# Ledger of designs, part 25: VHH binders against p49116

Target 1, 238 residues: p49116
Amino acid sequence: EGPLLSDTHVTFKLTMPSPMPEYLNVHYICESASRLLFLSMHWARSIPAFQALGQDCNTSLVRACWNELFTLGLAQCAQVMSLSTILAAIVNHLQNSIQEDKLSGDRIKQVMEHIWKLQEFCNSMAKLDIDGYEYAYLKAIVLFSPDHPGLTSTSQIEKFQEKAQMELQDYVQKTYSEDTYRLARILVRLPALRLMSSNITEELFFTGLIGNVSIDSIIPYILKMETAEYNGQITGAS

## First folded at step 1 (VHH)

Design nc4 (framework vhh_7n9e_1)
Fold by ESMFold2-Fast, scan of step 1:
Structure nc4 (fold): chain B 238 residues (1-238), chain A 120 residues (1-120)
Amino acid sequence: as target 1 above (238 residues)
Amino acid sequence: DVQLVESGGGLVQAGGSLRLSCAASGFTFSNYWMYWGRQAPGKGREWVSGISTGGDSTAYASSVKGRFTISRDNAKNTLYLQMNNLKPEDTALYYCATKLGYFSRPYDLWGQGTQVTVSS
C-alpha cells in the first residue's frame, strides 16, 4: 500500500518528569525510563503494518524487541534525558554499593559492562548524527524482526522488515546523496543491540518499579493503554 | 538496626474496615518507596499496593483496587493501608516491604506481618 511509516511516525517527543530533582534518584530514573518505554510501545502500536499482524503477534514482537527499541530510544533521546548524567549517577551508586557491601562484586561487574556497551552504542549513534527519519526506520527494522524464537507470521514480519530497509535506503540515498556509504555505517551498528541484556536494562532503569511487575508481564497492558496513559509511570498490574 | 513493624490487624466481619500501620526504623524512610504484600493461608505471597517517596504515585493489585488506600507519613516514618469493604478472601498475613538496594527485585526488606481475618 503506501509507505510503511508516515511523518507521524518520525515524530518522537519524550516529555520528561517535572520537577527534576537536584540529585538523581531511582524514582526519577524509573519514571523517565517508563515514559520512554511507553512512548516506544505507543509508537510501535500506531504503525498500520504492526496492527495488521494482530494482537498475539504484536505482543510477541514487542516482548522480543522491547530492549532494542528502548536502547534506540535512549540514543535518540540522550540529550533530552541527560542520559550521560543518569548513567554517571548509576555508576556512582554502584561504586558506593561495592564499598557498603550492598551488592556482589560479580553483579556490579556485569552491570558496569552493560553501561559501557550502552555508552559506546549511544556515542556511535551521536557520531553518525542519526536523524529522526533514520531512527524511525531503524526502530521499524528492529520491531519487524522475523528471527525471534516463538514468532508466528514470520513471512509477513520479514516483508515489513524488508520494506523498512528499502524505505531507509531510499531516504538516505536521497537526503545524504554525497555519502555513498552512510547506510552501511548505520546498519552495522544494529547487531550491538542484540548483545544488550534486557534483564540488566530492567535493573538499571526500572528497578524503582512499584510492585512485583516485570517489563515482560506489563507489555500486553501497555499495548492496550490509551494515549492519555502512556506518559504515566509503570506502577504495577492494575 | 533496620526494621519494619506492622500493626492494626485483627478479626473483622465482611464489609468492615481496618487500618494497618507499618513503623519503619534504621533507615531514611522518606527516601524509599514502600509496599504492602499479603500471604493467605495455603497460598504464596502476593503484592497488594505500593507508594512513591512523596506519596504522589500509588498502585494497587486488581483484587483490592477501589477498596484499599495506601498512604504514608514521612514525619512519623509510618506507612498505612486503609482497608474498606473487606471480603473473606482478604484474610491473610499483611506485611510491609521496601527495596533498600538499587537492583533488588522485588523487595529486600520485609516486616514480620500483622494478621487480618475476615469472617462471613
Scores: ipSAE 0.012, ipTM 0.225, lowest interface PAE 8.9, mean pLDDT 82

Design nc5 (framework vhh_7n9e_1)
Fold by ESMFold2-Fast, scan of step 1:
Structure nc5 (fold): chain B 238 residues (1-238), chain A 121 residues (1-121)
Amino acid sequence: as target 1 above (238 residues)
Amino acid sequence: DVQLVESGGGLVQAGGSLRLSCAASGFTFSNYWMYWGRQAPGKGREWVSGISTGGDSTAYASSVKGRFTISRDNAKNTLYLQMNNLKPEDTALYYCAKDYEGLSYDTFDYWGQGTQVTVSS
């Protein structure tokens, strides 16, 4: 049977909004994050195995795992996004909010802990020098998670996850043959993705969305978007 | 939608006083910190004062501390700025602002049209 992912699924190129503002603001961060989210959903939609599960299952899977896919995307695109600069700006804002007593200390603590977990995750992926093939398979393992509540076709989803795992193993063993422990080091990073709150991710990166639109509510529309509409959205073209 | 309408500005001589008002609508006023900011001709925006949801905590820019008093009336959805001992350097367009919903990196995402304060020397 053919491979789960092709070379086209390894290509993951984020186009940042231009021009970059002199001072980072919620709208620039939101537009950048939205482009990454759209790119991630387009990536998932392009996988034949994903398409074979049907639209209802596709929607349920992405609703369950979008935060994990997004976080992997943040790590993979950290350099092109200048993610460290974005996170530093958010941290500076939160520190100023503490000093001015503008936000609940409990909320600030939760958000700061989330930022720390995100930074730790991205730093660990950078230290491991995760390549494009490895990111593609890690995203596939996350996408084809059979253990989310309410899923149908769980046996088929599990089969695709196992196929992703096997193809990742084959790739790592051939490409990094001298590093016997590499696969284990990569895979032990994945559980941390489920400890990160999708609600806090949404507040940090998508607070500039017009009309109080939730990520959960837009997922079905993004997945059904025509190629021209999708390309317009990710490039910011009308 | 958020609507903020400032009033009470005008021309006043140095050492004089003015009271600014901001009428708020389109949101639950009592749930948000409120602020006053100003912008003088040819200068950037300057934060002036802030007040907590219940009015228990207030903060002021060093340039206005001891001269300006911020207050609020949650029953009337109205924010106030009492300005005493006005100086020519206080000349600016004064804006009412609410905290952005969620985590904003830019303070004063929701500004009113402003009310002009001109202090003659």
Scores: ipSAE 0.000, ipTM 0.146, lowest interface PAE 11.4, mean pLDDT 82

Design nc6 (framework vhh_7n9e_1)
Fold by OpenDDE, second read of step 2:
Structure nc6 (fold): chain B 238 residues (1-238), chain A 120 residues (1-120)
Amino acid sequence: as target 1 above (238 residues)
Amino acid sequence: DVQLVESGGGLVQAGGSLRLSCAASGFTFSNYWMYWGRQAPGKGREWVSGISTGGDSTAYASSVKGRFTISRDNAKNTLYLQMNNLKPEDTALYYCARESDYFGSPLDVWGQGTQVTVSS
């Protein structure tokens, strides 16, 4: 069996909605988030190993890890997305909600802490200067996590995760040979992803415009969608 | 009241083309992802194509990829579906739908539909 990932899986280019509004409203935020979510899930779908697991299993995987994948995507696309500005806009929106007494004090605290964790995670990834290959492998490691409840084919999932880890190790060793502990520094960031609530992420990025539909419920739908390459659309539409 | 009205359906021969239109009213059209769905005889509703608010992102069912093109004119509050190289299996009632509040039920607010019939 060949490598888990190829160079084609390294490309992760997010195209933002155009034009950018003067004020990042909830619609823009949700649109941007949706694009990232689609990109992330379709990225996963593009991996042969992912396909090999079958529709039920791969759907379960994505359901289990979509928040982590999405968060890695946020980190990777932070500059293109102007994530800091988006987060600021979200905070402003939350302030409005506070004024309207729509959120409890405890909930506000939870949401703000989540925003902080997101920001810190993205900042930490930026400080590490994670490159496209490393992101790809990290996403693969996150995707092929066998420790989620209810998964089938856990042995195979574990094998894929190990393969992702090995390939990452090889890449880091080859590319960053002078940085002996880079791999460890990168991998140690992954636990932070597990501390983040998918529900709060969903609320922050999607519920402003989203009714009572969960990301969990739409994942199968997204995975069934065939999206034209965003890059091709940009060149054709601009 | 939120309303979607489809038009442009008809009878065509295999290999032919149709262009469907969907007129939206009662909501801010430009704020919603829009979709085409269809229901074939004896089958459930299925989504066909989706388009983002600004039209920058499009998606298609595997069965129609390369043949159908979704587009929108936000100034006209209109969604379009260009269907080329039609096949008998494309025969269905085609619906326009929006994504409820961006991520609602994948497809919501279905119109009355327009019938597309592709003959062999």
Scores: ipSAE 0.000, ipTM 0.252, lowest interface PAE 11.9, mean pLDDT 87
Fold by ESMFold2-Fast, scan of step 1:
Structure nc6 (fold): chain B 238 residues (1-238), chain A 120 residues (1-120)
Amino acid sequence: as target 1 above (238 residues)
Amino acid sequence: DVQLVESGGGLVQAGGSLRLSCAASGFTFSNYWMYWGRQAPGKGREWVSGISTGGDSTAYASSVKGRFTISRDNAKNTLYLQMNNLKPEDTALYYCARESDYFGSPLDVWGQGTQVTVSS
């Protein structure tokens, strides 16, 4: 039984590709995003409750929520990634695409709306000064979402989500006892993650993937990856 | 001149319903995240629900989830809390609150509250 998460699940350290190029390019952004995605999936795989659900359920859950986990990771690692600089470069590229008539106005509008939602989310999390324990539990709440279409074992998933919410509540009440509404302010930000399209996230951050391979197609591979292979992907040494 | 005024409280039997309102004045209501909290006799203040500026994101304390619904009407500068299947333990003074723009001060405006009493 015990707690849903241990102290090992609070540690979430992103190692960026180095050296950083003088000018941001698609390959650097894609490599950075890929490292965050791999870190996020490895984090999920390390949770005993997640492992207990079984391989098929694990794959279905991550396929359903990878965008939410990735977005929480972007917010948590915003300073390490220099996320504001990456987003500014993407916006500049989109503005140039408008000038050159390379993209439809409707598509540009959708992408810009997504970037503004992402910036608003990250700014909200920064304003709240979300700590490592809070991020770990928010990721767990998102991971153990029983309401995605096509899931099996929804009763067990719901129990794990409720456990995550309860442990977050206990942590916040103990650590931030002076701020009675802190938990409310944190939880009210969470539904916004579902308003952001995984397809648009994929276009913004994963355009450099070889071929037309989707994130959905690589998830089973990442979840089955041996620790040595995972470490090779993160460090860039293979 | 910034004010929040709660109304709609009263005495109700267990299993009943009440709808609380919070009228905002003196500020641009549509720019603020809003919250409902409560304080039971002899206990500390606890949060009940929260809502985003546009109403598209909501959250609830575990004790009220599935029974209470928060909503807002930005054209009327009013925050609502629909309370269903009320329990004696819901007896409390209910407050609405505005999220602060200041760092280190999460909520900066509170109402006087409206009393909800649930009898068994």
Scores: ipSAE 0.444, ipTM 0.799, lowest interface PAE 2.7, mean pLDDT 87

Design nc7 (framework vhh_7n9e_1)
Fold by ESMFold2-Fast, scan of step 1:
Structure nc7 (fold): chain B 238 residues (1-238), chain A 120 residues (1-120)
Amino acid sequence: as target 1 above (238 residues)
Amino acid sequence: DVQLVESGGGLVQAGGSLRLSCAASGFTFSNYWMYWGRQAPGKGREWVSGISTGGDSTAYASSVKGRFTISRDNAKNTLYLQMNNLKPEDTALYYCAKTHYSPLFGRQYWGQGTQVTVSS
């Protein structure tokens, strides 16, 4: 048995490309986001419970929840990434598109709503001062979600999700013993993750200049990478 | 008035080279990301390459990586595509595009294109 997550699964350190350019560019944003995505996938595959579900189930789970994991990662690493600076640059490009009549008003509205939802989520997590243990267990709760369509190992997935919830509850009650309602305040933030479009996240952070590479299509290959390949992507080496 | 005018296309034998140019006017060229796209006979329009405002970051479609080089001259408001080791499969009408950070923010200004024909 033992705990679902060990101390090694609580550690989540993003290494940013250096230096940050004077003029923010697509390559820098995409490389930063890719490092976070690879760190998130490496985190998931290092969990023994996740490994126990098998490759096909692992692929299905990550395909269903990568946007939720990525968004939690953005919130956790917002300061390291200077996420507010990245989002401000994206908003500036949207404003230029409006002024130059390049995009329909409906598309601009959809993208702005996505950015506002993302900012609201990250601000709410910052205000709650979510710690590393809490982030690890929130990521585990969204990873082991049994309610995605097409899943076949739902009973085992549900057991792992329940274990994550129980361990989070134990941690919060022990660590924040004087704040009776903290767990409820944290958990009520999670439904917002499913309101954010994975398609818009992909276009803002990943495709950039590439445009035709889908996160969904590359997930099986990322999950099969050897440890050295993950480390190379996370640190930018080779 | 935004204008993008492509040139440099022509007929070339397989293994040959061509350099395409795109002359830009009506906007501050140095403030915008630029792309090359193409439309081959019987296929839809596809992205070929992209370049950042300062020219320090570039990206390529897998089909052209290692053979094509995108570059820009901000002083001359001109975008270039150096095409080496051309294949019959590269035969297409090549377009210059003005765009913002991502495809989401538009590729609304496309030029009229320049024809590239690669013979066996």
Scores: ipSAE 0.012, ipTM 0.184, lowest interface PAE 8.9, mean pLDDT 81

Design nc8 (framework vhh_7n9e_1)
Fold by ESMFold2-Fast, scan of step 1:
Structure nc8 (fold): chain B 238 residues (1-238), chain A 120 residues (1-120)
Amino acid sequence: as target 1 above (238 residues)
Amino acid sequence: DVQLVESGGGLVQAGGSLRLSCAASGFTFSNYWMYWGRQAPGKGREWVSGISTGGDSTAYASSVKGRFTISRDNAKNTLYLQMNNLKPEDTALYYCARGLSYKPFGSDSWGQGTQVTVSS
């Protein structure tokens, strides 16, 4: 009955590890990415509609869409992260790995193509000058995607997605009244998120995770973390 | 002020078991992820296992999955690694580390290690 998102859900402030090292390393990249992932999960967990779906549905939704949420977060936080600098460092590392015969050429090609797609996506969002309200609703549309395999409660998820789309439309039409086709230009960017490989995202940004841990495997535990524990991860306090 | 002290290593036959302990002091243990790593002779550092602040999430390297079990006792500020079905390839210096979230090493704190030697 109320709006899907409140003004509190528009606030999305990433606190970066500081200082940024002179030479970017896997630990700094992983810490930065982990902070963004945790911020994204905390954002999702704070939505009353999301909470109403229940723990099992929440876990399934986030497992299905974490890469899309993360990529939207990268685009939204590209400047505060100095994402272009991070990607350049990753590219440099990959090029050195080719020369030292440490990785296959086919794998490096796949990773480079992923980086180019990510850069294109972030550049398109920057060119559109997507604001904080638009990002919040785009994240909600992605989060409440009813079409992932294995989901239950798909009718309720679809209703929340439609509500997100309606509220985004109302916002854009009111705020950008001169730009009749702005909503269409924004929405046609979303399919590109599903072309991004979650496995390659993990390799680029989460190499600092221990062992063979996947993001998919840790999501249930992130969602169950106590608020104090969760905040400690984000701020680096403790 | 932060201290991590590993113990429980030793010489063991292939197929045997050992339990490692890491005693933590100088920080609020329950606020940190904890990790076990190892360094074998002539090889680089390898991460072995990790455990979340509350102990409800664990992770293992593929080489040890199903054989090793990580656990923690926040009341005692102690981290454990139960190692079963040990192989000669498990021979290494084992050390513990603290971290924040998915950071396997804190930039400023890890232990001195305890030697595990598995004879064939």
Scores: ipSAE 0.000, ipTM 0.203, lowest interface PAE 11.5, mean pLDDT 82

Design nc9 (framework vhh_7n9e_1)
Fold by ESMFold2-Fast, scan of step 1:
Structure nc9 (fold): chain B 238 residues (1-238), chain A 120 residues (1-120)
Amino acid sequence: as target 1 above (238 residues)
Amino acid sequence: DVQLVESGGGLVQAGGSLRLSCAASGFTFSNYWMYWGRQAPGKGREWVSGISTGGDSTAYASSVKGRFTISRDNAKNTLYLQMNNLKPEDTALYYCTRSYLPGTYHFDYWGQGTQVTVSS
């Protein structure tokens, strides 16, 4: 029928907590990351094709891909977030944890490798100068992944993913007509998202969450919010 | 337009119990994570307990774990804190708060509070 994404789905505006503290702390990092995650889920929820799959399928899809959506969001919003400063603060905290014998050397190595992969991904996207339309379609390709275990409606999900790929190709061909290989350069970046651990992302960015709750457990609550209340929360209005 | 009104505080002897209530209005209560915080004389605000939208997840500060129970009634737009085996160290002004982001400790609104005083 119509296009998978409208111009409203290209808009992705992160509002950071204010004021920024003089020294970054776990609470500021967690609030910033939570705002990005909330914005990412709001973005997904606003897509008519996503809504058409139904609540159970929507929850399963977001639970399967939230880390990929979040990482794309980090890359897209890297300047707004001052992501390099946040990552430097996390690295400093990890160096202090080594000195205090709070974490094993193997765990520190895993976390540092994750930070390196994340930084390399964000730098790669910045070098390619990925625009807002390209980010929107990449997020849609990731969201409508039919290959996650346990999914229902996989044929419909695959159809939406193929539509996202087709619309991205059309956009890139028209907008960057002089760059024959641009689409290929963009698409080869996506497999790296699957290699990043959601558990390590959660540890780095979401340690400030209340209780011993996982991102997996809070996703259904965010997706079930009333639209007006949801919009109030992301704007900080009510 | 958002209002949080705490009640149920008072003077109680060590080892006693109190039940605090927070009446919420001006927003869809069932869509928010809710929290109790407190401020003791001469100290900053500290988090006490939190509860998820449906009440299926709760968390407590180590100082109150096993003694306090947080609960909510979404039909009545009311948050509760059952405080048992109270200690003089629990003396504080108790506030209810909401989180604008699910599962976070970052609060956007505070009530005026209800005073709890525990005598030794």
Scores: ipSAE 0.016, ipTM 0.429, lowest interface PAE 7.3, mean pLDDT 84

Design nd0 (framework vhh_7n9e_1)
Fold by ESMFold2-Fast, scan of step 1:
Structure nd0 (fold): chain B 238 residues (1-238), chain A 122 residues (1-122)
Amino acid sequence: as target 1 above (238 residues)
Amino acid sequence: DVQLVESGGGLVQAGGSLRLSCAASGFTFDDYGMYWGRQAPGKGREWVSGISWSSGSIAYASSVKGRFTISRDNAKNTLYLQMNNLKPEDTALYYCAKRTGYLPSFKSYDYWGQGTQVTVSS
């Protein structure tokens, strides 16, 4: 069988809402994050191996790993998103909430710790200068994780993950042949993704969602959308 | 439709310098690692240098290390190879390439350009 990913899976282009408001607000942040989430899910569903697992397995996988995919997407698109500016705006909002006794001290600490972990992750990926092929295969490794609770077809998922790992190894060894430790430096970054709370990610980036809809509840609908609907979400078309 | 167009080759004396350019179109240039390869008459293809999407990671073949410098301008979709202290053994057709697959051979690389000839006289 051919490679797990094709050239089309390397392309990952986020279209930001325009114009950027003078003062960042929860709606702009939520729309930007939603576009990245839709782009990430559209990327996953375009993989033939992913499609071959079937709708129920696809939904279970994405529910288990959406936060890891989203975080890799944040790192990959950090410059396009002006992620540092968005995080600064969120921190400012949290500080204002503290002054008004809207949030408990313990909750604020958890959220600040999450922001620091996210910043550390994105900075480490930037320092490693991860390219588009490497990001594509890191996302594939995360997507085809057989060790999430409640998954079925775990042997097939593991097979696809191993294929992703082998293809990443081949790429790195051939493209960066003089950098003996590059693959190890890249792979050691992945465990940090599992330490990031999906609940906190949802609160930081998706607070502006209408009707208090959870990401978990919306995943099956996003995965069932027709291509035109995905494109509309990615570009901001109604 | 991916297209790579190399330029900047020519005839140069040993010890001289040349700067090669590769203009890329038909794909998102800033998403891909790029590399330069070369092929001398009657020889197989040889990898020369590679560069990551952001220029943060660069590698060279031992035969050119210290003499050649690879760089890119993502705003212009252009890859460069600055060649200094050229030697007669550097005589070859130089190709710009984008990696598309994970196969280990030169035949696995996608969209090699037409090449630009570099001839170094003694």
Scores: ipSAE 0.000, ipTM 0.098, lowest interface PAE 22.7, mean pLDDT 81

Design nd1 (framework vhh_7n9e_1)
Fold by OpenDDE, second read of step 2:
Structure nd1 (fold): chain B 238 residues (1-238), chain A 123 residues (1-123)
Amino acid sequence: as target 1 above (238 residues)
Amino acid sequence: DVQLVESGGGLVQAGGSLRLSCAASGFTFDDYGMYWGRQAPGKGREWVSGISWSSGSIAYASSVKGRFTISRDNAKNTLYLQMNNLKPEDTALYYCARKSLSDILRYGPFDYWGQGTQVTVSS
């Protein structure tokens, strides 16, 4: 069988809503985050191995790892997204909520810690100067994680993960031959993703959800939607 | 500026037909899915039909399925709604709306609704 990823899977171009508003409102943040989420899910969808797992399995897989994929996407697209500005805006919104006594002190602390973790992770990835290939393989490794509960075809998932790991290793050895421990430095960042709460991520970036709707619940729809839908401009920002 | 202008509404007898049009401007039309919605007197806005950017995906509310047909002409930046076998309960102000990513996260479309066109179906 051929490689797990091709050069086409290395491309990960996020298109931001334009123009950026003077004040980053909840809508802009949600739209930006949604675009990244959709891009991430559609990226996964574009992998033949992912398709081979079948709709039920691949949906379950994405449900299990969407936060990690999203976070890797944040790191990869941090510059394009002006992530620091977005996070600052989120913090400001939170502060306003605090003043209105909408959040408990403990919850505020949890959310702030999460933001810190996100920032630190993204900064660490930037310091490592992770390139597009490495991000692609890291996302694949995260995507094809067999250790999530309730997954079917775990043997096949494991095989795909191993393949991703091997390809990453080969790439790093080839591209960064002078840096013997680069692979290890990259891989040791992955555990940080598991420490991040998907619920808090959802609350921070996807406040547009209404009622009991969750990212988990809409993932099947995202995986079925047309790719071109997230290439549009933000609405309602003016 | 994004503009959506609906037309084609009017008074029609039950069992009759109307064809609504929505002229879009101020954005790349073929990049967006589009919606038709309606609001009846005393009721909230309800989703009627949706169509993807390429027309590859189409959906209808159960109440209009089999009677209404949504279509689009990307070259003309126009969305259409063919309404057949109209019923009094179809009486409403019909809106055209652009699909946004946020609309996926929210129940129901809310992005850039036009002023609407009134459809009145008499018994």
Scores: ipSAE 0.020, ipTM 0.340, lowest interface PAE 6.9, mean pLDDT 87
Fold by ESMFold2-Fast, scan of step 1:
Structure nd1 (fold): chain B 238 residues (1-238), chain A 123 residues (1-123)
Amino acid sequence: as target 1 above (238 residues)
Amino acid sequence: DVQLVESGGGLVQAGGSLRLSCAASGFTFDDYGMYWGRQAPGKGREWVSGISWSSGSIAYASSVKGRFTISRDNAKNTLYLQMNNLKPEDTALYYCARKSLSDILRYGPFDYWGQGTQVTVSS
C-alpha cells in the first residue's frame, strides 16, 4: 500500500561517546560500534514490513545481514566516527605486527584484505556522495534479502526487496535526473558487502563489548528490546 | 563465538605433576598465539606462559620457569601446560586465553579466556 520506508527511516543519527580519546583505544571503538549496531537494529525493527514478517523471520534476516547493515552504517557515519583515521591506524598496526609472530601470515593477510575492502567501500560511497534517502533504501535492499540460507517466507521477503529497489529507482530518477547512470553505479557497490567477513568485523569492532558472546547470540535480545530499554542502552541510563 | 575449555586440574601433593589441556573452538586455532594465566583467591591475575601460533616463540613467568612447559597441537586445536615439581604457591584457578585482535593490533588489551580449571597443591 504505502511506501516501504517513511521519512522517519531516512533519519539516521549516531551519537558518539564523548569525549573522544587522545589515542585510539578499544573502549572508544567498541562503544562507537555498539551504538551504531543498536541504531541499525532499531532502524530495522521500526519498519512495518519488517515487523509483518514475524519474530523468527526478523531474527534470521538480521543474523544473516547485520554485517552488511553495519558496514553501510560505517560508510554513512564515517565522518562522525572519524572512521578513515581509525582504519588507517589499524592498518599501520597490522603492518607493524607482520614480524611479531602473534598472528599467522594468513590471518594478517585476511584482516588486511578486510580493512582494504572496508576502506574501498566507504571511499566509493563517499565519492558517489550517497544521500540519506539512498542509504535508507540500500539498507532496506540488504535487509530484505531472500537468498540467505535457512530463510522462510522468501517470497514475501523478495517482494519487499523489489519494493525497496523500485522506490530507490523512483527517488534517484527524480532527484538526480541529469545523472542517467547513478543508480547503476550505486547498485554495483552492494555485492562487495557480502565479501566482508562478519567474524573479522566482530573481532575488530566488538571485542571489548561482548567478551566471549557473539553478535549472533545477542541479536534476538536486541530485536525484542522496548524503545525505552533501547534508549537506555544508547544513553547509558536505565 | 570463541570458546576455550580447560581441563586436567585437580589435587596433588607438593612435588607432583599435572597436565592441563585447553580445547579451543570458534576460531582458527593455528592463526593465534595462546597463553596460560592463573588466579589464586585474594590475589590478582598472573600471566604464566605464552606460545606463538607456530610454537616458534615461547615465554614463561619467572615463578614457573624450568618447572612448566607450554605446548600446542594445532591439528587438535588444543593447548597444553605440563606442570612439574608443583609447589603450594601454584594453587590457583588456571585459565587459557587467546589474545584479541585489538590487543595484537595494539589499540586495546582484551583477551578471550576460558572459565578455568582448579589446581590445588597440598603441602
Scores: ipSAE 0.231, ipTM 0.666, lowest interface PAE 4.0, mean pLDDT 86

